# Designs tried in a protein design chat: miniprotein binders against p81326. Part 38

Target 1, 226 residues: p81326
Amino acid sequence: MLHFGGFIMEINHISKILEKEREEYIRNKVEEYLKQGFSKDDAVNKANQSWRTYIGHRIQDVIYNLLKKFLKDSGLKVTTDKALNNRNLPEELDKVKRLIAINYGEYLFLPDADVIVYKVENNDIKIIAIISVKNSFRERRFETTYWKLKLKESPVTSHIKVFLATPDKDNEISYKCPNGKPKKMRIILEYELDGIYFLKEDFEETEKAKHFGKIVEDIIEISKKL

## First folded at step 14 (miniprotein)

Design mb40
Fold by OpenDDE base, fold request of step 18:
Structure mb40 (fold): chain B 226 residues (1-226), chain A 85 residues (1-85)
Amino acid sequence: as target 1 above (226 residues)
Amino acid sequence: GSPEEEYRRILEKAKKILEKIKELLKETGDPELEKRAEQLIEFAEYLIRLAEEYLEEGRPKIAIEWLELAVRFLQMALELARKES
């Protein structure tokens, strides 16, 4: 496994590069919204919202592609919830979709699943893990936890590992008790999820809280036990 | 040079590294190291495509940053390939 220090360091650069876009992106979007007739304050607010959406998609895409490339040789496949949100799915993806669906009585809904890792053995699909990718938490602090708990409620999905991958841009969950004060969000996320993977170095490492560089190995290990 | 020229120079560097890796991998006897090198290469190739998207969007400075990251992944792959040779 690529647990060499260089790989870890380069993973950290992913978030750094993405953050460098912010100033330019905001400036351009503000200008765009001003041209559309919005006030300066509205333009700034809209630009910031647009940035959050944009950067979220970008980091998800990068992590998806990273996992796709580094898991493939282990016989593991990767998809996304977006790929599953199609009417006409290949049989394999249709099965994947059904195997991660959460029952709400009359309806089946998919958990937020930025990355879905699965294997195919003898025409049977086994879902291994769901990775939620968050650049920042802001108002959706426990969304991933909700999905983990929902997946845990069914024997069909209870085995699925749910991981959070984040650069933790705002240092919201990097430490459990900074300055002796418990960070509720870190504690709860670590307790409820199967793991938290950081795309940064400055965090409190635990059994469940690891550097993102370890996620590939962890997923492969889990896959061998299924 | 212009950011676009710098981008092209770095891209050529990436291509040269990739060719060196391919040459070394032909001589490798360790399938596991080969797989690891290939994973790094494929991810680097993704980053190159990502850089190209930024370039097409008229954002060459950020494109260069992604491309430099790709080069670093290729360098890691090269180091792995060299250990087997």
Scores: ipSAE 0.801, ipTM 0.914, lowest interface PAE 0.6, mean pLDDT 92
Fold by OpenDDE base, second read of step 15:
Structure mb40 (fold): chain B 226 residues (1-226), chain A 85 residues (1-85)
Amino acid sequence: as target 1 above (226 residues)
Amino acid sequence: GSPEEEYRRILEKAKKILEKIKELLKETGDPELEKRAEQLIEFAEYLIRLAEEYLEEGRPKIAIEWLELAVRFLQMALELARKES
């Protein structure tokens, strides 16, 4: 129990460290864009956009590596959609790619899958979970929900759990009904997804909304049932 | 000291903790705790690499933050290893 508490606290530090980088990053990028001849306003806007992209990738990478390390001893493997964007994939990853693909008639497309957890048993691959990692919800607020619904439409992918991991810095989905007013986004995401995992302490915990520190155990438990 | 000097100090601390863990794990009899400790160590090692990347980018302050986080994970692993002994 004590170790779990410590683990939870350290997970919260991940998002805090990433946020500390923002001021320096923005300052440096603004200077860079000014040197390129952009106006101050344009430079600031471009820097902010650059930051959003940058920090998004950083948090995804950290979470990917975390899950990879903490799931490996359970016989679970972890990959990313980026790793699947290759013409020449190893057989295992090629199978993973095919098993998460969504059918659009003439075309197959992959869902946004920042982290993919799967197991290999008797040379068969079973996809267990997809984790979408979002630093903020300014854009594509229901994209993860869309992919969950699409995955649910096929018997090939309907069993795949879809989780959202977020620090939710702006408290967009941390509470269901703050001040008695329902937060549509929280309610919908919690309803449609299999779980929401917060990299923070200040949130309304429910059966589906948990601290990120619980995701490893939850995934392992799910993997035993699939 | 300079941020770079502080980074080096913390890195040495991390290395010492890692050595202690490795020594204790050789004597451990609980495979489950050993696995958990190893997971923490491997994640800490990732964080150390991440810190190094920031350092190479000329961002020592953020590098130190990641490195300190790595140390805390190593300390958790050390605590687990001690319980097995």
Scores: ipSAE 0.819, ipTM 0.920, lowest interface PAE 0.6, mean pLDDT 92
Fold by ESMFold2, fold request of step 18:
Structure mb40 (fold): chain B 226 residues (1-226), chain A 85 residues (1-85)
Amino acid sequence: as target 1 above (226 residues)
Amino acid sequence: GSPEEEYRRILEKAKKILEKIKELLKETGDPELEKRAEQLIEFAEYLIRLAEEYLEEGRPKIAIEWLELAVRFLQMALELARKES
């Protein structure tokens, strides 16, 4: 496999570009909400919420397209939770959906699986990994670990790797012991998940906490072992 | 130069780089090199389409940022093609 050093460096530009957009986006949204009759304080709060949703979806779309392009020549296919929630699924995607769903008695739910990587061999589908994309950890900070634990409970899904991808701009999980004290969120996420992939340069790299650019190589190597 | 004029200039640069990559790949005949370069090109093409979306929304400054990133990926493919040929 060819060296991906420049690839890793350029990938980190994605989050930098999105941050340059932030101030204009928020300013425009505040103005929009003020016109709808919200107070200044409410408009600002709603604009910040809007930004968090917008940037999260944009990062997810970029990651999806990156993985799709770089994994296809290794026989790996990529889909999303949004695609799996369509009512009239192709047979292949319907099988993917059934292979990752978690049973809760009379209810069936998909795990937090923004992006799903799978392969097809002899008309059989094997789920390789799911990737949760999070821009910030202000809410639902441990939801991804819950879904990993649920997938581990069944022999049918226990092989599925669960990854977290994040720019972590506010350094909520970038270091294990900031100021000399353990950061619970980083410690638990790293312990429970199969990997954390950062869309930035400045973080504490470990066996499981890596530059996002390494995710392609990691997924390919995992797929060869299945 | 307006941002829209700058966008067009960068897009023409991207097209020229793509032509150079295709020329070099014909000379190599290395399947692994072609595979790697094609992956970089296809992702760059996605980034160009994303940049076009921002341009169509009347946001040319941010569109330029995405287009410049696309050029960086094309330059990586070009460097790869030159090193192996």
Scores: ipSAE 0.788, ipTM 0.913, lowest interface PAE 0.8, mean pLDDT 88

Design mb44
Fold by ESMFold2, look of step 17:
Structure mb44 (fold): chain B 226 residues (1-226), chain A 85 residues (1-85)
Amino acid sequence: as target 1 above (226 residues)
Amino acid sequence: GSPEEEYRRLIEKAKKLIEKAKEAAKESGNPELIKRAEQLIEFAEYLIRLAEEYLEEGRPKIAIEWLELAVRFLQMALELARKES
């Protein structure tokens, strides 16, 4: 029988689609920034930054919609950090926001929680998992691990699973010891997080590093134990 | 065929696959297969809407890429629905 993993393996094609779009996107953005008076070097840098933001949002949106469709028949709901930053927040989402927020004295911040999975039981909300979507690790390499550690510090949030989802196109974390040399970023991310889910086929699979297609089954199984 | 003609051909293929997958799932009599096929179909419908956005922006070649992905999910829904048990 075809597994959930098999059904969702087709999602690996999103990175191929986005790569085909990249050249046109960058060219158009460079032209736009040049018209605004930026130097060529600055325009190129800004265009590449714009591209990274664009593909990050696209991948996040696709993952959000996938999880929403595949989890709803298991009684699980899905939201995003964008939805939680709305000023006029519905009561249910306001409760979700309060259940994941981290207190820094008189300041309250949301963790790196691009996609949040929760359930509602008897008018109570239980946060199941937070998924951070990363297209690259050029900046803020360990932001997700920082937020996992903060969530572990409180008994109210310590049960929350923190996952990383990534195409990892540049192989920054695909292998633990490429060419016999320990890859610090992969090793620390895998150690600290509850799972890393790759939107590609070529990576070193472990108990925590899995094909993205396994995430739906994993989340459903976790939810049954809460 | 122009990209717009290719898009129209693919959208008709997608519509036919949706109907075939729904029918096959009902005929299976397996509630779990029916749920899984419907989930795949709903996600494919999201991908079709995304493809339509690109088409409306005047980017039919990229729209075709997203629509082809939607078709892949619909083909999987049909294959799932046709499995025994």
Scores: ipSAE 0.772, ipTM 0.904, lowest interface PAE 0.8, mean pLDDT 87
Fold by OpenDDE base, look of step 16:
Structure mb44 (fold): chain B 226 residues (1-226), chain A 85 residues (1-85)
Amino acid sequence: as target 1 above (226 residues)
Amino acid sequence: GSPEEEYRRLIEKAKKLIEKAKEAAKESGNPELIKRAEQLIEFAEYLIRLAEEYLEEGRPKIAIEWLELAVRFLQMALELARKES
């Protein structure tokens, strides 16, 4: 039902709106850094880095809220790693935190988990999926893959689906073999992850690479099998 | 009109659409359509709040873009709610 062409189109618009402020943001930040005494090149680089952080948070928040609203009626709950970064967590979130933790022997660390989908049944928490949201892949290209592999190493976390959601504005992973040349990153991400969801229309669709409009249904389906 | 005037216009449009969509959902006999319409409405309400944040930051042009998106989601909600009518 959410697969109406209209919904897909509007999802694509999210990324477009977010990118509209880029030029203004960069300009303002460049000016700010120049006033701080940075060189023009340094100011531009710092502004671009600031933008990446800023827009990354914005798209994560939008996707979080989208999933929260569209999954709620399926009995699924949604949280974020940020929400888990608290010393005083409610019992439910403390359990969620523990159920996604990765063991490094002396230490437990959380995977990058921009969005965490879970269900509560009979007072037990079941983690369904982790969604990593990336606006671009200039940095940390395989971090999501790393976390997926680490989650697979434990019977506690091996069932957790790991998805990547991205507008892929620079077409870094939209196609497997554009012009006959394999895109290493697309191939590896698709192979290692449980799915890639695009907030755009222009991409190579496969069993694992889908439009973001399908993620809600896919998560609901997974939740029924767990 | 000014961006502020356009913003106000869109807010009023969104409010009216919310009311219409909620009403249409109540009149719908299809529980699934009702749920979907409500989900769309709630997401649109989030986008309206997001637009308000941008407005408060002094960025009315971007705020307007988010409101326009919200309006489109509300229109979708209304359309879904009316399909059984």
Scores: ipSAE 0.836, ipTM 0.929, lowest interface PAE 0.6, mean pLDDT 92
Fold by OpenDDE base, look of step 17:
Structure mb44 (fold): chain B 226 residues (1-226), chain A 85 residues (1-85)
Amino acid sequence: as target 1 above (226 residues)
Amino acid sequence: GSPEEEYRRLIEKAKKLIEKAKEAAKESGNPELIKRAEQLIEFAEYLIRLAEEYLEEGRPKIAIEWLELAVRFLQMALELARKES
């Protein structure tokens, strides 16, 4: 057994390191926008939005690489929605793209899928899980839930597990009922999703809400049942 | 020392740990521990590349933080690889 304690602690450091960059990033961006002629208030707002985008991509990249490395020996492959946006896809990725597509009648659209885990058996692709990575929930609070529900509507995609991974820095979903008051977002996300994985220690653990360190084992277990 | 000197020190430490962990993994009789050690090493190597990107961007302090994390993962890999020796 990986002394789970050390691994868990190191995972928590990922978010902490990323957050250390914030003050410098914001300062530099504010200065940049001021030079462009924006007001101080507009510059600050734009800088904050830029930071959200930037840090979101960074944490997604780290989580993608983590899952890729820790799942490979189990015969599992990992890709991203970004990789699927190419016009010329290898056959394997083209199949992956088609197998996660949601039907809207005349159109097929992809769910938000920061990380996609799949296996290849006898040239057949089976999608195992989609992981949505969110640094914060300021925008699109229930977007992941929407995609889970849409995937559930088709027998082609209904088996796909949808997980949320987050450091939840602002404690928006870390607890169900802090001080006796229900946190709507936590309750709904936990109910609708297959799991929530936290890159932090301070959260209410449940059957579906776990530390991110458990996600690899959970995915491997799911893959054996599919 | 300067951030640049500290970065260089950590890179050298990481390189040595990678070699030690790989060697220890080869000597291990437990296939599962070997796999886990290798996974940790590969993830640490990714973190080293990430640190290099930050260094190239002129952010040595953040680069050092990522290298320190990489070193800790490498230490874990080495410890796992040595448990059955």
Scores: ipSAE 0.835, ipTM 0.929, lowest interface PAE 0.6, mean pLDDT 92

Design ni2
Fold by OpenDDE base, last read:
Structure ni2 (fold): chain B 226 residues (1-226), chain A 81 residues (1-81)
Amino acid sequence: as target 1 above (226 residues)
Amino acid sequence: SKLEVEIEVRGNRIEIRIEDGKIRITIEVPDEKKVKFIAKIIKDLAEELGLSDEEKLRELVKLIQWLAIMYGAEVTVTIEE
């Protein structure tokens, strides 16, 4: 049980809240679609589809807010890729953006970085970690791994830790060898990434695969070594 | 006696009073558009828990605190002895 700021990160509470959010969200969307003239069945289906899109962004926001809260006392800062996509960036965020950029010769591109953790020391910015948040692994299964490998190729970015955070509701990567069959995706992700953090309790824990509650401690520890 | 939960919304602020104000929770929500939604979630959580005892009350307070954090909101809890 990680005590941060007097709070034990209990995934159960987060899950309970998200379930209530789902119920209320669906209710509101169904009502909205009914007012638009859809049938009850169509309204429900559309609401559920809308929720699937919404929850992906919602989980990213939740993780951002959690990290922002629990890393604050350590002096660490948190931003998002969305914040970095603005044309007019504050100097600090412009530096952050540049420090995570990957060189492709004539072009620089940013990795998928849902959450970026960094520190500011003596007006110098050090990127500590990038967290990719995935709700499902149906598409782009190894994209996070690609970005990790690309970041590792440059001395500018090689120190940046890349973490995956997921609720993994469908148990796509929760276990390495369920029923004696190796889960390729879990094995590769765990091997290539610096860590996988689960927003659930039912998973196979390893040195790299941990409960999401451990991410704060791990990030703080990494930050001390940089 | 069912612990009564009173929820008031004022702009970006949600005020929650439990047990005639023995417990006061204030939430400052950064996004005004989410205030009503958050307040509704709190109400729904309180109703589900049924607030029959002190344990349930403590659970509700924890849930509200987590909810606030999840929205990047500031939360203050005051318990009067």
Scores: ipSAE 0.816, ipTM 0.927, lowest interface PAE 0.4, mean pLDDT 91
Fold by OpenDDE base, look of step 16:
Structure ni2 (fold): chain B 226 residues (1-226), chain A 81 residues (1-81)
Amino acid sequence: as target 1 above (226 residues)
Amino acid sequence: SKLEVEIEVRGNRIEIRIEDGKIRITIEVPDEKKVKFIAKIIKDLAEELGLSDEEKLRELVKLIQWLAIMYGAEVTVTIEE
């Protein structure tokens, strides 16, 4: 448990809050769909579908807000790919965007970068880490690994750490060899990435697979070496 | 005795008073559209915990602080001795 300013990050509190958010969100959506003329069963089904889409974005926002809060005192800055998806960027964010770009010959493309951590020293920007946030692994299971490998190919981006943050509710990558059977996805992600951070308690901890509460300390330590 | 929790919403600000104001929590929410939703979540959390003792009160305060952080909101806790 990381103590930041006397505040202990407890995943149980986050989970409890997200459950209450779900209950309230579903209630509000059901009411909305009933007013639109849907049946009770249809309203509930539509509300649940809406929640599945919403929660993915919500978890990204939560992680962004957590990192922004807990990294502030260290002088580190946090942004998102969404914030960089603008034609008119402040100079600082334009530099951040350029420093994470991947070269494809005639084209530059950005990696999937849900959260970006960087420092500013004497008007020079140094990218520290990219955090990919995944709620589920149903689609694009190795996309984060692809971006890590691409970032390694350039001396401009090779130093950037790539982390995965996930609640892994379905235990898709929580254990390496459950029942003696290797989980391909966990093994590959842990091997290729700089770290996996779980927003849960029930997982196999390793040097690279850690509780989400450790991510702030790890990022601060990396920032001191850069 | 059940600890009484009062929740007031003023613009982007949520004010929470516990034990006749012995404990005051203020949350400044950056997104006005989320203020009512957050206030409702706080109410639901307080009701679920059933504020019957100091331990439950401490838990509620922690939950409110986490909730604020999760929304990028500023939170201030004041305890009157």
Scores: ipSAE 0.823, ipTM 0.926, lowest interface PAE 0.4, mean pLDDT 91
Fold by OpenDDE base, fold request of step 18:
Order: C-alpha cells, then sequence, then structure tokens
Structure ni2 (fold): chain B 226 residues (1-226), chain A 81 residues (1-81)
C-alpha cells in the first residue's frame, strides 16, 4: 500500500496535461470539421471556439475530481450543482440542496455552485464550502460575490465558505495593482470571497489569494471548526 | 535506447507497459468515451518527454497518475524488481 504521503499538488503537471488535451482536442475537431466540408481556416476557427466551451467544463470536472480524491480520506464529500438538479434525489443530496438554498420570500433558489463540499456527522449534514470555477472573467464577473453575500445574510448559510478557483490564463485577476493600476475585479473578489485559488504559478499571493494546491488543506481545516 | 511505451486499451481499462513490463500502469476510466482520448494523451506525453533517462520516466509516471486523477480514474502502478 503506497501511502500517498503529502502529494504536493503539482499544478505544473495539470497545466501540461491540459495543454496536451488542447492539442489533441483541436486536432480531432479540425479533422471533424474538414470532413464536414469546412475550409481549413473555418475548421480551425470552429475548433478553437469549441475548445473554449469545452475547457470551461473540463476545468470544473478536473477540480471536482481533485477535491473528491484528496478530501476522501478526511471523510468529506463533494457534489455538484448538476447532481442537485434532479427531481429524484437521494436523501443526502436532497438535504445538501436544501442547506444551500437562498430565500427570496416566496421562492428558494440555489447559488451557482460548481462544487459543494460537505460532511455527514451523526446523520446531520454540514455544508463546508462552495467552489465556483471560472475559466474567464469576460462575463458575470461578480456573480460569485453576489452568491457569497446572499449566503451570508442567513444564519443557515452564513458559515458556508465561498471560494473561486481559476487558471486565469489572461491574467485578469492574478495581480492587484499591475503597473501601479488597481484591478477592480481582483480587489473586489478577494475582499468579498473567502478565498481565490489559482491553478497557476504566476500570481500575486495574499492571505486570500493562494495556489490551488492549498485548497484541500484549507477546506479540511474549516471542516474541523464546524 | 528510447524506452518503449506500450499502451493497450481494453474497454474502460488502459494498460501501460514501460521497459518491457518492468513498470506496469493500469488505469480504470469511468467514462468509456474518454478512454481512447486519455490513451492518446499518454502516448503524446511519452513521445514529448523522450524517455531517455530514469528522471524522465519518473516524470511520465507522475503525469499519468495526475491524468488519472483528473479524470476520476483509478490508477495502479506496479514496478517489478
Amino acid sequence: as target 1 above (226 residues)
Amino acid sequence: SKLEVEIEVRGNRIEIRIEDGKIRITIEVPDEKKVKFIAKIIKDLAEELGLSDEEKLRELVKLIQWLAIMYGAEVTVTIEE
């Protein structure tokens, strides 16, 4: 039994793998579009557009799988908003769904929750954290912040940590004040959220802005206090 | 001598043999639709690294393990003495 000692999450390996996935994905899509009768230029453009959509879901899946793997030994469980979007839920997931719901008077709505981390103790469910995954910040820049603020308004959900995970390939939020100019989005997200976790090495680290490799430890620590 | 990497796909299972089976890696992939893609990525990684030394071999094994985790797959590594 190889005791997986402290598997330091080497984000470098993840990035390298995702790069190879991109290369293979683009190649396959270009070939597919060429067979459909598109020109080479059109096929390449369509493949790149397809990749942009694909990679967003892919990163979410990667983060889910990483958290599922590394939190398992701590007895922590993970689910997704997609898994909760069912009429027939197991009792455990139905409870999870109810415990993250936000009250709007006559209606309950769920926050955007790409990954939900929870524990089960004595048949009671405690929600620990919600992780929002963003590949780009072109659209819905402060949506995660809105959900954090809404969760904070209720004593039922106020304890739930809200984290943002991102590769931030375009350096949209990697630095607070590049060239002496404040980046509004980074500053607000860092202020309002419980943490930002980067799937990259080149970023400005702070108390709330950390390498993604630290997210497991942070979640485990939070779970012990609940 | 370029360390030869043999990759076989059997259903949801990927079997990788390195150095005539001295190192055997088995990956159980939950999604059958992704198996061929994953196998191709492993091949591409092996080709890029150019397995010329033990350090590169160790790197490849690590990459394969991470790749498996990223897909929610179970991975087993066996090293023959």
Scores: ipSAE 0.816, ipTM 0.927, lowest interface PAE 0.4, mean pLDDT 91
Fold by ESMFold2, last read:
Structure ni2 (fold): chain B 226 residues (1-226), chain A 81 residues (1-81)
Amino acid sequence: as target 1 above (226 residues)
Amino acid sequence: SKLEVEIEVRGNRIEIRIEDGKIRITIEVPDEKKVKFIAKIIKDLAEELGLSDEEKLRELVKLIQWLAIMYGAEVTVTIEE
């Protein structure tokens, strides 16, 4: 079991590294835009916009690599929706893709599942959890809840845990009742999802809203019951 | 004590040598296109820490190990006795 002190230090290491990556990324982008003839102010604005797009993908990659590293000795495997969208899928990943696909009549679609955790047991594949990674809730606020509800509609996918992982830097869902006012997004997300895992320390912790360091332990325990 | 950090990039490999090679860290980066960026981050982390003592050296090693995990890179730490 992870120690809270140890997890806090690990979050600080990841956060420190990401801040250095941000500084270098922005520096490189500003230089690129200045070379293209933009003013300093325009170059900085465009670099910050570019970073906001990049960091979302980067956090997904970090979570993927972290889970892959720490789940492997428990017999758990990790993949991504990007990997499942490749044309030349190994048989194992093709099965993973089929096991999470949602039927819309003539069409089959994958849920928006940034990271997928599964196990292979006795030549069978069991999907354990889907982790949606959100850096911001400005757009598509409830996409993750939509996918949870769709997966819940079928008994063959209803066991799949749907988690949200987020730094929530702007406190969009960190508290249920900030300033005494109910926060609709936090309340609905926590109600509908199987868990929310925060990549920061300052948030209202509940049975479903937890520090990100708990996700490995939680996934392992869930896998034992499948 | 003298805390000198040398960083060398070769292909998809980053080698970090500290204390004249007493501590050697090798990172094998899966995506060669990211190697120079990762090496720059390591250099920036080392400069920010200042490496004035053994505690900061241990912190740098921890940061490098986490950086490697965050990129899915293999890391080897060797300490000569």
Scores: ipSAE 0.780, ipTM 0.911, lowest interface PAE 0.6, mean pLDDT 86
Fold by ESMFold2, look of step 14:
Structure ni2 (fold): chain B 226 residues (1-226), chain A 81 residues (1-81)
Amino acid sequence: as target 1 above (226 residues)
Amino acid sequence: SKLEVEIEVRGNRIEIRIEDGKIRITIEVPDEKKVKFIAKIIKDLAEELGLSDEEKLRELVKLIQWLAIMYGAEVTVTIEE
């Protein structure tokens, strides 16, 4: 049982809700595709494909909303890469964007970060952490480690913690040595990143690989040292 | 005996009344496009739990509160005597 912002949160509450969302989403999508003239089998296959894309975005939204809710009382603010790529950018978010940008000579690019945690003190902004949210590791598996390494190259960004949050339903990184052989992805991700946070119960817990519910306390502790 | 759950949608707001209005839950949903979907999820959760006792009622309220947080929604729970 995990403590989380005064609520006693069990990881199963989020999982139960997401499963109900999946059931209703699939039902609605099948109906939509049947109306478009697809066969039942084709409609089901297309609905499942649609869900796989939707759940990735949905998990990002869930993490954003949870962190925003539970970090607010600690004076910490949360934004997203999507918000930072908006043309109508408020001054505060423009400063956040500039503080995470990576220098490539004449060019400045943002790291791929789904959720960004920062604080504001006397109109001064400090970036605390970025969280990469991954539902699957089939493509761009080590992108998060690349961005951590780039952020470490400059004293302006080297303090920024880089976390990975994942349900890892397919157990792609849940264990270091499944079947007695080292799992390269898990080992490299854990070595290079500041933390991996799992949205499930079944994984090998280490000092860096933890239940997602611990991320709030970790972020708050880090923010006190900056 | 089974407790009744009444769900009413008005604009961006979902109101849930349980036990003849003794327990009222109001959810203010930021994204109007999600209101009907959220209300359906609440109905499905209530039906699956089968509100036969206090323990299941507390579980439903917790799930509704977490559902609201997961959508960035404001939630108010009011219990009357």
Scores: ipSAE 0.741, ipTM 0.902, lowest interface PAE 0.7, mean pLDDT 86
Fold by OpenDDE base, fold request of step 18:
Structure ni2 (fold): chain B 226 residues (1-226), chain A 81 residues (1-81)
Amino acid sequence: as target 1 above (226 residues)
Amino acid sequence: SKLEVEIEVRGNRIEIRIEDGKIRITIEVPDEKKVKFIAKIIKDLAEELGLSDEEKLRELVKLIQWLAIMYGAEVTVTIEE
């Protein structure tokens, strides 16, 4: 268990907090929709729908903040794709953006990179890892894998580790062969990606599939080799 | 006796006092729009735990620290002896 400053990253605490956030968020949204003239049932339904959208962004933000906090003492920096989606970037972030770009001949495109971890040494930027955050695997199931493969095609980006972080609430990829049936998504993601990190306790742990609490240590170790 | 938790919001700062100030927690929230929401979550956590013993109090402090981290907030905990 990684003790960062005496904090054991207990996913249980994060989950408990997120549940309280949900309760408060739903309450506030229900009240808002009731004031707009919706029925109680409609207000609850709308609030739940709103939460589904909100929680996706919230988890990404949580992961960003966790990584930012726990990587700080190691001299590692963290940014997001959203922060890079600006015409006027600071020089450092403009360099980060360029260093993750994928070449398509006449065009450069960015991979989906919810969180980007990098270091700055002697004014040189090295990209350490990108973390894709997914709550659900219903859509774009292999998009993260696609980006990993594309990043491997260039010597500029081939060293970049690509991690998936997920709560996997619906157990879509938590187990490789539940009931003796292979989960194609889990197997392919684990094979192609550098790691999968679960924001939950109930999953099949492997060398590449780990508890999210290990991601900080893994990133720090990678950073020392670059 | 349930330990009383006092929560005050001042701008981007949340101040939490437990046991008549024996434990003081200060949270500096970067986003002012989230301050009230965070304060409410802390209150809800405190109410759920029921601050009946030292173990629960320690758990609450940990939860508050995690909550602060999750929002990119700086947290300071001061315990007076």
Scores: ipSAE 0.816, ipTM 0.926, lowest interface PAE 0.4, mean pLDDT 91

